# Ledger of designs, part 14: VHH binders against Probable cyclic pyranopterin monophosphate synthase (moaC)

Target 1, 244 residues: Probable cyclic pyranopterin monophosphate synthase (moaC), of Pyrobaculum aerophilum (q8zyf8)
Amino acid sequence: MIVDISKKPDVFRYARASANADVKKCNTAVAAKAATVASRYLPFLHPLPLSATAWCKDGKFYVEGIAHWQTGVEMDVLFGVLVGLLGSGAVKIENLRVEIKQKQTTPPIIENVNTSEAPITREGDLVASAYGRMKVVNLDIVKNPVEKGHPIYAAQTAAALNAKRLCELLGGPCPSVQHFKIEIITSDSVEVRTFIKARDITPAPEALFSAGVALLTIWDMIKKYEKDENGQYPYTYISELHLD
Key: E = the ipSAE of ESMFold2; O = the ipSAE of OpenDDE; V2 = 0.75 times the mean of E and O plus 0.25 times the DockQ between their complexes.

## First folded at step 4 (VHH; framework vhh_gocatamig_d2)

Design u03 (from p12 with V58Y; at its last look DockQ between E and O 0.70; V2 from the best seeds 0.00; counts 0 for: pae E 8.2 > 2)
Fold by ESMFold2, look of step 4:
Structure u03 (fold): chain B 244 residues (1-244), chain A 117 residues (1-117)
Amino acid sequence: as target 1 above (244 residues)
Amino acid sequence: EVQLVESGGGLVQPGGSLTLSCAASGFTFSSYDLAWYRQAPGKKRELVAYISSGGSTYYMDSVKGRFTISRDNAKNSVYLQMNSLRAEDTAVYYCAAEYGDSYIDYWGQGTLVTVSS
């Protein structure tokens, strides 16, 4: 399942990811931390020693990361953007994408920035539903098993397991999940809908998180087939992710 | 010095067949994933077929059932058998090699395939 990387050389790996969201305050500390532990949540990511930074500018949230390692860091920084925006109170996220990824023999320069951290504020009902859509080039690959397994079944499992785990990343009280459902369909894109019922605390952030994890799991499993000639993802991105 | 050298392109009538070959040197061929891409005039380069180091294959939908990718690790070569060719298959075809999952490490120079009557 987890691809053998034992013979791959270490090089400096860099990526920057971004998304649009309308948030009042950006939780950049949570985003940077989440990126460094993404392999604990996205099931097929290899662990790596990531250095990450996050910032906001003009309605966009950014995470960049670097590692001297055997695998790329683009999925880690995408996860950082997702979690950072949820920690910032986002209920609608658009155009979650990899802006650039690079591989080089010398260290890239990244600057530390001041970070902020705040506990999540929970508003909403005890039943929450979320919708997400991801654009892909090779939709038929999503429908069939690949080296790592079946993308849709893996995403369903990853989302269900992660439905209870957002509070590990954000802190604060955790919803007592009573019911979880996920539906993934492939139309002209990959679409996901999650549904969560909890007892005392709204699971709205968890509905979004689970949907995002499902899409990122699929992306990770098919990413080698989505790259252009320069190894970038100009046509693969999560176009929308929002509460229903 | 790494080299990927394509051959076998040419002019063929619709419905015909053609075999593309790519000879590789300068790297450990058996450890790399191999692919064929194509670029039609005015279009972006697109993945046509892919074969992993473990032998798993993938095809774009429009060529599935007509094209077959294969590799011969003893000869450091990857092949694309193209059957039932159509005018829309006209393009420059490129051999590509990848190690590391993040981008194509090496490209060939391309070989032109023209399908016309």
Scores: ipSAE 0.012, ipTM 0.446, lowest interface PAE 8.2, mean pLDDT 86
Fold by OpenDDE, look of step 4:
Structure u03 (fold): chain B 244 residues (1-244), chain A 117 residues (1-117)
Amino acid sequence: as target 1 above (244 residues)
Amino acid sequence: EVQLVESGGGLVQPGGSLTLSCAASGFTFSSYDLAWYRQAPGKKRELVAYISSGGSTYYMDSVKGRFTISRDNAKNSVYLQMNSLRAEDTAVYYCAAEYGDSYIDYWGQGTLVTVSS
């Protein structure tokens, strides 16, 4: 379920997320935009008026966001990083994490960063597979229903849905998906494997996207239990996301 | 002034029971998620139990079946019933409150629970 936040006051909320990836050109515009509409893709996020910025520096992709609202924005910016990197042609993403999140009564100072767009090039086979791994503190929570529902089932559903929607974010044609499957394993980490077969164009980005979405969905669902004493996520992160 | 004040800690023998209480004031208690954390000597603070404003609960695996978190909005209080206490449960227990957006807003000062024969 989407948690009831109706009784919570508006508070300024800030978050910054990042990931490592080898990309030649950063699609920061797509990242920022994606962050603002993350709730349309991650099932249990609340829609909120998010201001987001994105930038690349030293092999890292950053997205930060701020909102004066009733809920946090960390998942939104994580989503932005994911989509931004995919839009940048990343085939491997590492260490996707929340660097910092804050809640305060005064607006934080966010620097304006110039946004850039990069054309999306799709290369590859009509079949694609992706693998993702997420480190969590409380792996047992992933295996059981939580307030928002069952993380595994939610993630599977979210992944399937999103496998068909990446083009809404990146532009261009969407692969005609003929087959999609996802496997989620909980061992010492959360592991996701996606497989997509498409009729017409390579679904490689979708394979990565759906895997990423699955992990972020799980993250969102368990985030209440993953934060440290400072409300941060120092030990929760997507360690790797790559095409097979 | 916002306050979370824990009470009920103390020395208890293994197998014993203890009930922790946390009295809150200075904020809209019913709108907050509540949690108990604990920190043992030399260890990191860890989430023990969680109860949302809606009443959903979470327990760490090691305390499942032994601990029960509950809340009384009328009394602005959250409780942790601890049964079958073990030596490894020895820690300072902290009450925490948050709006439910993964950001802890308030912490108590903590109450020491010592389980020892």
Scores: ipSAE 0.026, ipTM 0.417, lowest interface PAE 5.2, mean pLDDT 90
ESMFold2 (binder alone), look of step 4: mean pLDDT 87; pTM 0.879

Design u04 (from p12 with D61K; at its last look DockQ between E and O 0.79; V2 from the best seeds 0.00; counts 0 for: pae E 2.1 > 2)
Fold by OpenDDE, look of step 4:
Structure u04 (fold): chain B 244 residues (1-244), chain A 117 residues (1-117)
Amino acid sequence: as target 1 above (244 residues)
Amino acid sequence: EVQLVESGGGLVQPGGSLTLSCAASGFTFSSYDLAWYRQAPGKKRELVAYISSGGSTVYMKSVKGRFTISRDNAKNSVYLQMNSLRAEDTAVYYCAAEYGDSYIDYWGQGTLVTVSS
């Protein structure tokens, strides 16, 4: 479920997320835009008026955001990083994490960063597979229903839905998906494998996207139990996301 | 003035039971999620049990089936029933309150639970 926040006061909120990837050109505009609409893609996020910015530096992709609202923005900026890197042509993403999140009574100050848009090249086979791994503190919590529902089932559903929606964020045509399957394994970490077959164009970005969305969905559902004493996530992160 | 005051800690034999209580004041108790954390010597503070404002509960694997978290909004209190206690349960137990937005707003001072023969 989407948690009831109707009785909570507005608070100024800030978060920054990052990931490592090897990309020639960074599609920061797509990242910032994606962060502002993350609630349309991650099932249990609340819509909120987010101001986001993105930048690349030294092989790292950053998204930060601010809002004056009733809930946090960390998942939104994580989503922005994921989409931004996919829009940049990344085939491997590492260490997708929340760098910092803040809650305060005064407006945070963020720097304006120039955004750039890179053309998206979609080349490859009509079948694609992706693998993702997420490190969590309390793995057992992922295996059982929580307040928002069952993380595994929610992630599977969210992944399937999102496999068909990446083009809404990146632009251009969407692959005509003929087959989609997802496997989620909980061993020492949360592991996700996706497979997509498309009729017309390569679904490689969608394979990565759906795997990433699955992991972020799980993260969102368990984040209350993963935070440290300062409300941060030092030990929760997506360690790797790549095409097979 | 916000206060969280834990009670009920003490020395208990392995296999024994204890009930911890946390009395809260100074904030709208019913609107907050509540949790019990514990910190053993030389270890990091860890989540033990969580109960949302709506009554949804989550337990750490090591205490699942043995511990029960509950709340009484009328008394502004949260409880931790601990059964089948083990030596590894020895720790200072803290109650915590958060507004359900993944930030801990308030901490208690803690109560010591020692499980030893």
Scores: ipSAE 0.842, ipTM 0.930, lowest interface PAE 0.7, mean pLDDT 94
Fold by ESMFold2, look of step 4:
Structure u04 (fold): chain B 244 residues (1-244), chain A 117 residues (1-117)
Amino acid sequence: as target 1 above (244 residues)
Amino acid sequence: EVQLVESGGGLVQPGGSLTLSCAASGFTFSSYDLAWYRQAPGKKRELVAYISSGGSTVYMKSVKGRFTISRDNAKNSVYLQMNSLRAEDTAVYYCAAEYGDSYIDYWGQGTLVTVSS
């Protein structure tokens, strides 16, 4: 379900997300753009008028965003980090997390930094797989339906749909997907493995993207149960996301 | 003027039961999600049980099967039935309310539950 927000007041919503990755040049323009359209890709997000900024520093990639709106923006900025790193050529992403989120009655102060683009190149075979792991506080909740639906089944569907959609965000030719498979396992964390075969160009970025979308879909569906007393996520994050 | 007032805490022996209540005023109760959190000495505050405005419930693993959250919109109240209590359940229990947007809007002042032989 897309939760009914029709009665919620508008307030200023702020979030900053980050991840570690070893990339040659950061595609921060793609990250900021992707954050503004995240609701088109993560199935239970409400559309909102996000203003977003992205930057890199010391091996970390950041996205922050602000909206005067009815819903929070933490999932949107997480999506921005994911797409920005894929647009930067990342094959290994670590510690994708929300650093802080807030709501307030006055506009927050956000950094104004210049964004940059990097060329998108695709290296690899026509078969690709990816692995992701997400730490959660309430692992048992992931195994059962919640208000928005069943987190695992929703994530599997969202990932399959999105396996064909990364090129909308990055531009360039889209792989002709011939096969997609996803496995989600709950061990001491939520683990995802994706597999994609394409006819024409490597789907390696799509393997990572679909794994990331699966984990972010689960996170979005359980986030109200994951937060601490201050509304933060100190123990919920995607610890690793990488190509096999 | 918003208030959340917890009651029903106290001293109980292991294996015993308690019912916590939280009476709400100053906001449209039926539009809010309600939750119980707890904070043990020296520990962080943690979610115990959550009930949405639509009645859907979620429980922390350690309390599932022993605790039951419920709400009565006519009385503007949320409850926590606590059965098979253990020493580890000793904590201050807090009532919380939010619009279901992952930002808690209101906290109660807490009620102490002590499980001790």
Scores: ipSAE 0.596, ipTM 0.843, lowest interface PAE 2.1, mean pLDDT 90
ESMFold2 (binder alone), look of step 4: mean pLDDT 87; pTM 0.880

Design u05 (from p12 with S31D S56Y; at its last look DockQ between E and O 0.76; V2 from the best seeds 0.00; counts 0 for: pae E 2.2 > 2)
Fold by OpenDDE, look of step 4:
Structure u05 (fold): chain B 244 residues (1-244), chain A 117 residues (1-117)
Amino acid sequence: as target 1 above (244 residues)
Amino acid sequence: EVQLVESGGGLVQPGGSLTLSCAASGFTFSDYDLAWYRQAPGKKRELVAYISSGGYTVYMDSVKGRFTISRDNAKNSVYLQMNSLRAEDTAVYYCAAEYGDSYIDYWGQGTLVTVSS
């Protein structure tokens, strides 16, 4: 379910997300763009007019966004970080988290950062696997339906759909996916494993993307239960996302 | 003029039961998600139980099977039935209301629950 926000007033909403990755060139333009269209890829996000910026500093990738709207933007910027890093050729992402989110009546000051584009190169096997892990406060919440639906089933569906859509964000040809499977395990954390076989080009980015989308889908569905008293997420984050 | 007023706290022995109530006023109660939080001495405030405007409930792992959250929209009230209470459940319990946008909109003043032999 997409939550009904029709009765909520417009408020300035800000968020910044980040992750660690080893990339030579940062595709910040792709990140910023991806953040603005996150609702097309994450099933329960509301479309909103988001202004986003992205930058790299000291091995960390940042995306921040602002909107004057009826709902938050933290998932949007998280999505931006994910896609930006994939567009930058990352094969391992660590500590993908929301650094801060704010709700206020006055516009926040956001620094203007120059965006850069880096073309994605696809090299590798026609088979790819990825692993992702997300830390949560209440793991059992993930195992049962919540207001938005069942997190596991929603994540599986979102992952499968998005495995075929990364090229819409990064440009270039889309792998002809021949096989896709996803496994989600809830042990001491939320773990996701994806496997993709493609006919023509390596689906390695798609493997990472689909795993990341699965985790972010779950995050979105449980985020109102994971927030602290200040509405932040100090203990919820994607600890690792990497190719196997 | 928004108010959340908790009641029902007190001293109880381990294994005992207690029911907390929260009476709300000053806002459209039925449109809000409701929650119980608790804060033990020296610890951060943490979510105990959550009930959406649609009636979905979630619980902290440590209270699952022991606590039950419920709401009565006609009475503008939310409740927390606490069974099999433990020493570690000792805390100030707060009623909270939010419009489902991942921010707490309104807080009660809290009610103290002490579990001790």
Scores: ipSAE 0.596, ipTM 0.833, lowest interface PAE 1.1, mean pLDDT 93
Fold by ESMFold2, look of step 4:
Structure u05 (fold): chain B 244 residues (1-244), chain A 117 residues (1-117)
Amino acid sequence: as target 1 above (244 residues)
Amino acid sequence: EVQLVESGGGLVQPGGSLTLSCAASGFTFSDYDLAWYRQAPGKKRELVAYISSGGYTVYMDSVKGRFTISRDNAKNSVYLQMNSLRAEDTAVYYCAAEYGDSYIDYWGQGTLVTVSS
């Protein structure tokens, strides 16, 4: 379910997310745009009027966002980082996390940073697979239904749908998906593997995207139980996400 | 205006039981999710148990099977039944109320539970 926020007052909601990745050229424009439409892709997010910016520095990619609204924006900026890195050609992403989220009655200051574009290229075979790993505080919660639904089943569904939708965010020709598989395992962490066959165009970015979407869908569904007393996620993050 | 008042803490021997209560006022109790958090000396505050406005419950692994959260909307109250208590359960226990899924809206002042011989 999408949680009832109808009685929450509007306040300024801020979040910043980051991840480590080695990319040749950062596509921060794609990241900022993707954050603003994240609720169209992560199925339980509330739509909200997000303003976002992105930058990269020393192998680290950042997205921050602000909305004057009824709910937090941390999942939106996490999605922005994921898509921005895919638009930057990343094949290995580490430590995708919320650095901070906060609320206040006055507008927060967002850094005035010019965004940049990078050419989006697709390299790889017509068969691709990806692996992702997410650390969580309460692993057993992931294994069972929660109020929003079953995290694993929701993640599998969200991933399959999103495997066909990355090109809406990045542009260019879309792979025609011929086969998609996803496996989610709860060992000492939440682990995901995706496998895609496509016609004509490599689905390598889609393998990463669908794995990332699966993990972010789980995170969103359990975040009520993962946050600390200040609303932060010191122990919940996607530790690795990479092509096989 | 808003109050969350915990009670029922105290000293108990290992293996014993306690019931914590939290009485709420100043908001529409039935619309809110309720939770118990705890903070042991030198540790960060952690979630113990959660009960949604619809009655759905979630427990952290360390207390599952030993603790039970419940709510009584008619009395604007949330409870934590703690059984088979261990020394590691020693902490200040806080009642919390949340509307939405982003931040805790209201906190109680806490009640101390000490588990020792």
Scores: ipSAE 0.563, ipTM 0.827, lowest interface PAE 2.2, mean pLDDT 90
ESMFold2 (binder alone), look of step 4: mean pLDDT 87; pTM 0.881

## First folded at step 5 (VHH; framework vhh_gocatamig_d2)

Design v01 (from u01 with D61K; at its last look DockQ between E and O 0.90; V2 from the best seeds 0.81)
Fold by OpenDDE, look of step 7:
Structure v01 (fold): chain B 244 residues (1-244), chain A 117 residues (1-117)
Amino acid sequence: as target 1 above (244 residues)
Amino acid sequence: EVQLVESGGGLVQPGGSLTLSCAASGFTFSSYDLAWYRQAPGKKRELVAYISSGGSTVYMKSVKGRFTISRDNAKNSVYLQMNSLRAEDTAVYYCAAEYGDDYIDYWGQGTLVTVSS
């Protein structure tokens, strides 16, 4: 379910997310754009008017966003980081996390950075696999239905849907997916493995994207229980996301 | 004025039981999710149990099977039944109310639970 926020007042919401990745060029424009439409791809996010910006610094990719709305924007900016890095040609993403989120009555100060767009080059086979791992505080919660639904099943569905939609964000043609498989394991962390076979072009980015979306979907569904007393996520993060 | 007032804390022996209560006022209780948090000395405040406005419950692994959270909307109250208490359960327990999934909106002042032989 999409959580009821209908009686909450509009306040200024801010969040910054980051990840480590080795990319030659940062597709920050794609990241910022993706953040603003994250609710179309993550099933339980509220659509909201988000202003987002992105930048690369010291081997980290950042996305921050601001909205005057009834709910937070941390998942939106996380999504932005994911898509931005994929658009930048990343094959490995590490430590995808929320740096900070804030709620206040006055507009927050956000970074003023220029965005850049990098061309996307697809390389690889017609089959691709990806692996993702997410650290959570309450792993047991992932295994059972919560208010938003069952995290595992929701993630599986979201992943399958999104495996076909990355091209909407990155541009260019979409792989004609012939087969998609996802496995989610809950051991000491949440682990996701995706497999995609495409007819025409390499689905490597889609493999990473779908795995990432699965993890972010789970994160969104359990974030109510993962946040600390200040609403932050100091111990929840996607530790790794990479092509196999 | 919004108020959350915890009660029921105290000293109990290991293996004992205790029921915490939280009486709420000043807001539309039935529309809020409710939770119990706890904070041990020198540690961060952590979620113990959660109950949605619809009655769905979530428990931290360490208390699952031992603790039960429940709510009574007619009494504007939330409860935490604690069974098989352990020394590590010693903490100040806080009642919390949340509308949505972004921040806790309201906190109680807390009630001390001490589990000791």
Scores: ipSAE 0.893, ipTM 0.948, lowest interface PAE 0.6, mean pLDDT 95
Fold by ESMFold2, look of step 5:
Structure v01 (fold): chain B 244 residues (1-244), chain A 117 residues (1-117)
Amino acid sequence: as target 1 above (244 residues)
Amino acid sequence: EVQLVESGGGLVQPGGSLTLSCAASGFTFSSYDLAWYRQAPGKKRELVAYISSGGSTVYMKSVKGRFTISRDNAKNSVYLQMNSLRAEDTAVYYCAAEYGDDYIDYWGQGTLVTVSS
């Protein structure tokens, strides 16, 4: 379910997310835009009027966002980092996490940076596979239904739908998906593998995207149980996401 | 004026039982999710059990089957029945209330549970 926020007051909601990746040029414009539409892709997010910006520094990619609204924006900015890195050509992403989230009665100070576009490239074969790993505090909860639904089944569905939708965010031609498979297992963490066959255009970015979306969908569904007493996520993050 | 007041903590032998209570006031209790957290000395505060406004429950693995969270909307109260207590359950237990899914809105002051011979 999409959680009832009808009685929450509007306050300023802020979050900043980051990840490590080695990319030649950062597509921060794609990241900022993707954050503003994240609720169209992650099925249980509330729509909200997000303002977002993004930047790169010292091998890290950052997205921050604000909204004067009824709910937090941490999942939206995480999605922005994921898409921004894919739009920057990343094939390996590490430590995708929420650095901080806040709420306050006055507008937060947001970084005044110009975003930029970068060329989007697709490298790879017509068969692609990706792996992702997310660390969580409450691993057993992932295996069972929660109030929002069953995390694993929801993630599988969200990943399959999103495997066909990355090009809406990045632009350019879409691969024609001929086969999609996803496996999600819980070991000492949540692990996902995606496998895609397509014709004409490599689906390598889609393999990464669908794996990332699966993990973010699970995170969103269990986040009530993952946050600490200050509302932060010190122990929940996507530790790795890469092509095989 | 919002208050969450815990009671029922104390000293208990291993294998024993305690019931914690949390009385709430100053908000529409039936609309909120309720939870119990605990913090042992030198350890991080952790979720113990969660009960949604609709009555759905979630438990941390180490307490599942031994602890039961419940709520009584008529009494504006949430409870934690703790059975088969172990030394590792020694902690300060905190009542918490949340509307939506972004932050815990209200915390209680905590009640100490000590499990020892």
Scores: ipSAE 0.703, ipTM 0.882, lowest interface PAE 1.6, mean pLDDT 91
ESMFold2 (binder alone), look of step 5: mean pLDDT 87; pTM 0.877
OpenDDE, look of step 5: ipSAE 0.891; ipTM 0.947
ESMFold2, look of step 6: ipSAE 0.629; ipTM 0.850
ESMFold2 (binder alone), look of step 6: mean pLDDT 87; pTM 0.876
OpenDDE, look of step 6: ipSAE 0.884; ipTM 0.943
ESMFold2, look of step 7: ipSAE 0.665; ipTM 0.862
ESMFold2 (binder alone), look of step 7: mean pLDDT 88; pTM 0.882

Design v02 (from u01 with S56R; at its last look DockQ between E and O 0.94; V2 from the best seeds 0.00; counts 0 for: pae E 2.1 > 2)
Fold by ESMFold2, look of step 5:
Structure v02 (fold): chain B 244 residues (1-244), chain A 117 residues (1-117)
Amino acid sequence: as target 1 above (244 residues)
Amino acid sequence: EVQLVESGGGLVQPGGSLTLSCAASGFTFSSYDLAWYRQAPGKKRELVAYISSGGRTVYMDSVKGRFTISRDNAKNSVYLQMNSLRAEDTAVYYCAAEYGDDYIDYWGQGTLVTVSS
């Protein structure tokens, strides 16, 4: 279910997300763009008129977003960080999290940050797998249907669709997917492993993207139960996401 | 004016039971999700149980099987039945109401539950 927000007032919604990754050049333009279309990829997000920017500093990648709208933008900026890092060539991402989420009646100050493009390159085999781990407050919620649906089944479906859709965001040649599978395990955290086979072009970025989308889909579906009294996510984040 | 007023807290022995009530006014109760949060001494406030406007319930791991959340839209009230109480359940319990899924819109003032021999 896409949650009913029809009676919420328009207020300014702000969020900033970040992750750690070692990349040569930051593709911040792709990150900002991806954030604005995140609702087309994460199935339960509301469309909204997001303005977004992105930057890198001290080994961290940031996306922030603002909308004058009826719902928050934290999932959109998380998606922007994920895609931006993949567009920057990241093969290992750590601590993908919401740094802050706010609502306010006055426009937030957002600094104009020039974005940059980087060449999108692909290295790897025609068979790729990825692993991701997300910390959550309560694992039992993930294992059972919630108001939005079943988090694991939704994540499996969203990942499979998105395995074929990363090049819409990054451009360039798209791998022809020949096989995709995903396993989601709940241990002391939510763990995901994706496996993808393609012809001609390595699907390594798609393995990472699918794993990340699975975790973000779960996060979005359980977020009302994960946030603290101030609407923040101090204990919910994707701790690691990497190629095997 | 919106109000959420909790009641039913008190002192109880381990293994005992309590029912918390929260009476709501000033908003369209049936359209809101309702929740109970708790805050133990020296700890952060945490979600305990959640009931959507459609009646679907969600429980944190630590209380599943022992606590039951329910709502009565005719009485604008949400309840928390707490059974098999343990010392770690000692906390101030807060009623909360949410429309949408980005922020809690309304908070109650809390009711103290103490579980002690």
Scores: ipSAE 0.599, ipTM 0.843, lowest interface PAE 2.1, mean pLDDT 91
Fold by OpenDDE, look of step 5:
Structure v02 (fold): chain B 244 residues (1-244), chain A 117 residues (1-117)
Amino acid sequence: as target 1 above (244 residues)
Amino acid sequence: EVQLVESGGGLVQPGGSLTLSCAASGFTFSSYDLAWYRQAPGKKRELVAYISSGGRTVYMDSVKGRFTISRDNAKNSVYLQMNSLRAEDTAVYYCAAEYGDDYIDYWGQGTLVTVSS
């Protein structure tokens, strides 16, 4: 379910997310845009008017967002980072995390960063596989239904749906997916493996995207239990996401 | 005025049991998710158990099978039954109320639980 926030007052909410990746050019425009429409892709996010900015610095990709609304925006900016890096041609993403989220009655100050566009290039074979790992505080929570539903089943469904939708965010043609597989394992962390076979163009970005979406879906579903006393996520992060 | 008042804390031997209670007032209790957090000496405050407004429960791994969270909406109260207590369970336990999934809205003052031989 989408959590009931109907009785919450509007307050200014800020969040910043980041990840490490080796990219030549940063597609910050795609990142910012993706953050604003994250709720269309992550099943349990609330749609909200979000202003987002993105930038690259020292091998890190940042997305920050502000909203005057009833709920946080940390998942939105995480999604922005994921999509931005994919749009930048990343084949490996590390340490995707929430840097900080804030709630306050006055508008927060965000950095004014110029957005840039990078060419979307697809490299790879007609088959692609991706692996993702997410560290969580309480792994056992992922294995059972929570208020939003069962994290594993929701993630599987979200991943399959989103494997076909990355092109809406990046532009260009969508791979004609012929086969999609996803495996989610809960051992010492949450691990996701995706496999995609496409007819016409490489689905490598989709493999990464679907794996990332699966992890973010799980994150969103368990975030109530993963946040610390200050609402932050110091111990929850996607440690790695890469093509196999 | 919103109030969360914990009770039931105290000294208990390892293997013992204790029941914490939290009495709430000043807000629509039935609409809120409730939780118990704890803070051990020198450590950060951490989630122990969660119970949604719908009654679904969540437990941290270290207390699963030993602790039980429950709520009584008629009494505006939340409880934590703690069995098989261990030394590492020693902490100040806090009652918390949350509407939504962003921040905890309300905190109690805490009750000390000491597990020692």
Scores: ipSAE 0.826, ipTM 0.919, lowest interface PAE 0.6, mean pLDDT 95
ESMFold2 (binder alone), look of step 5: mean pLDDT 88; pTM 0.884

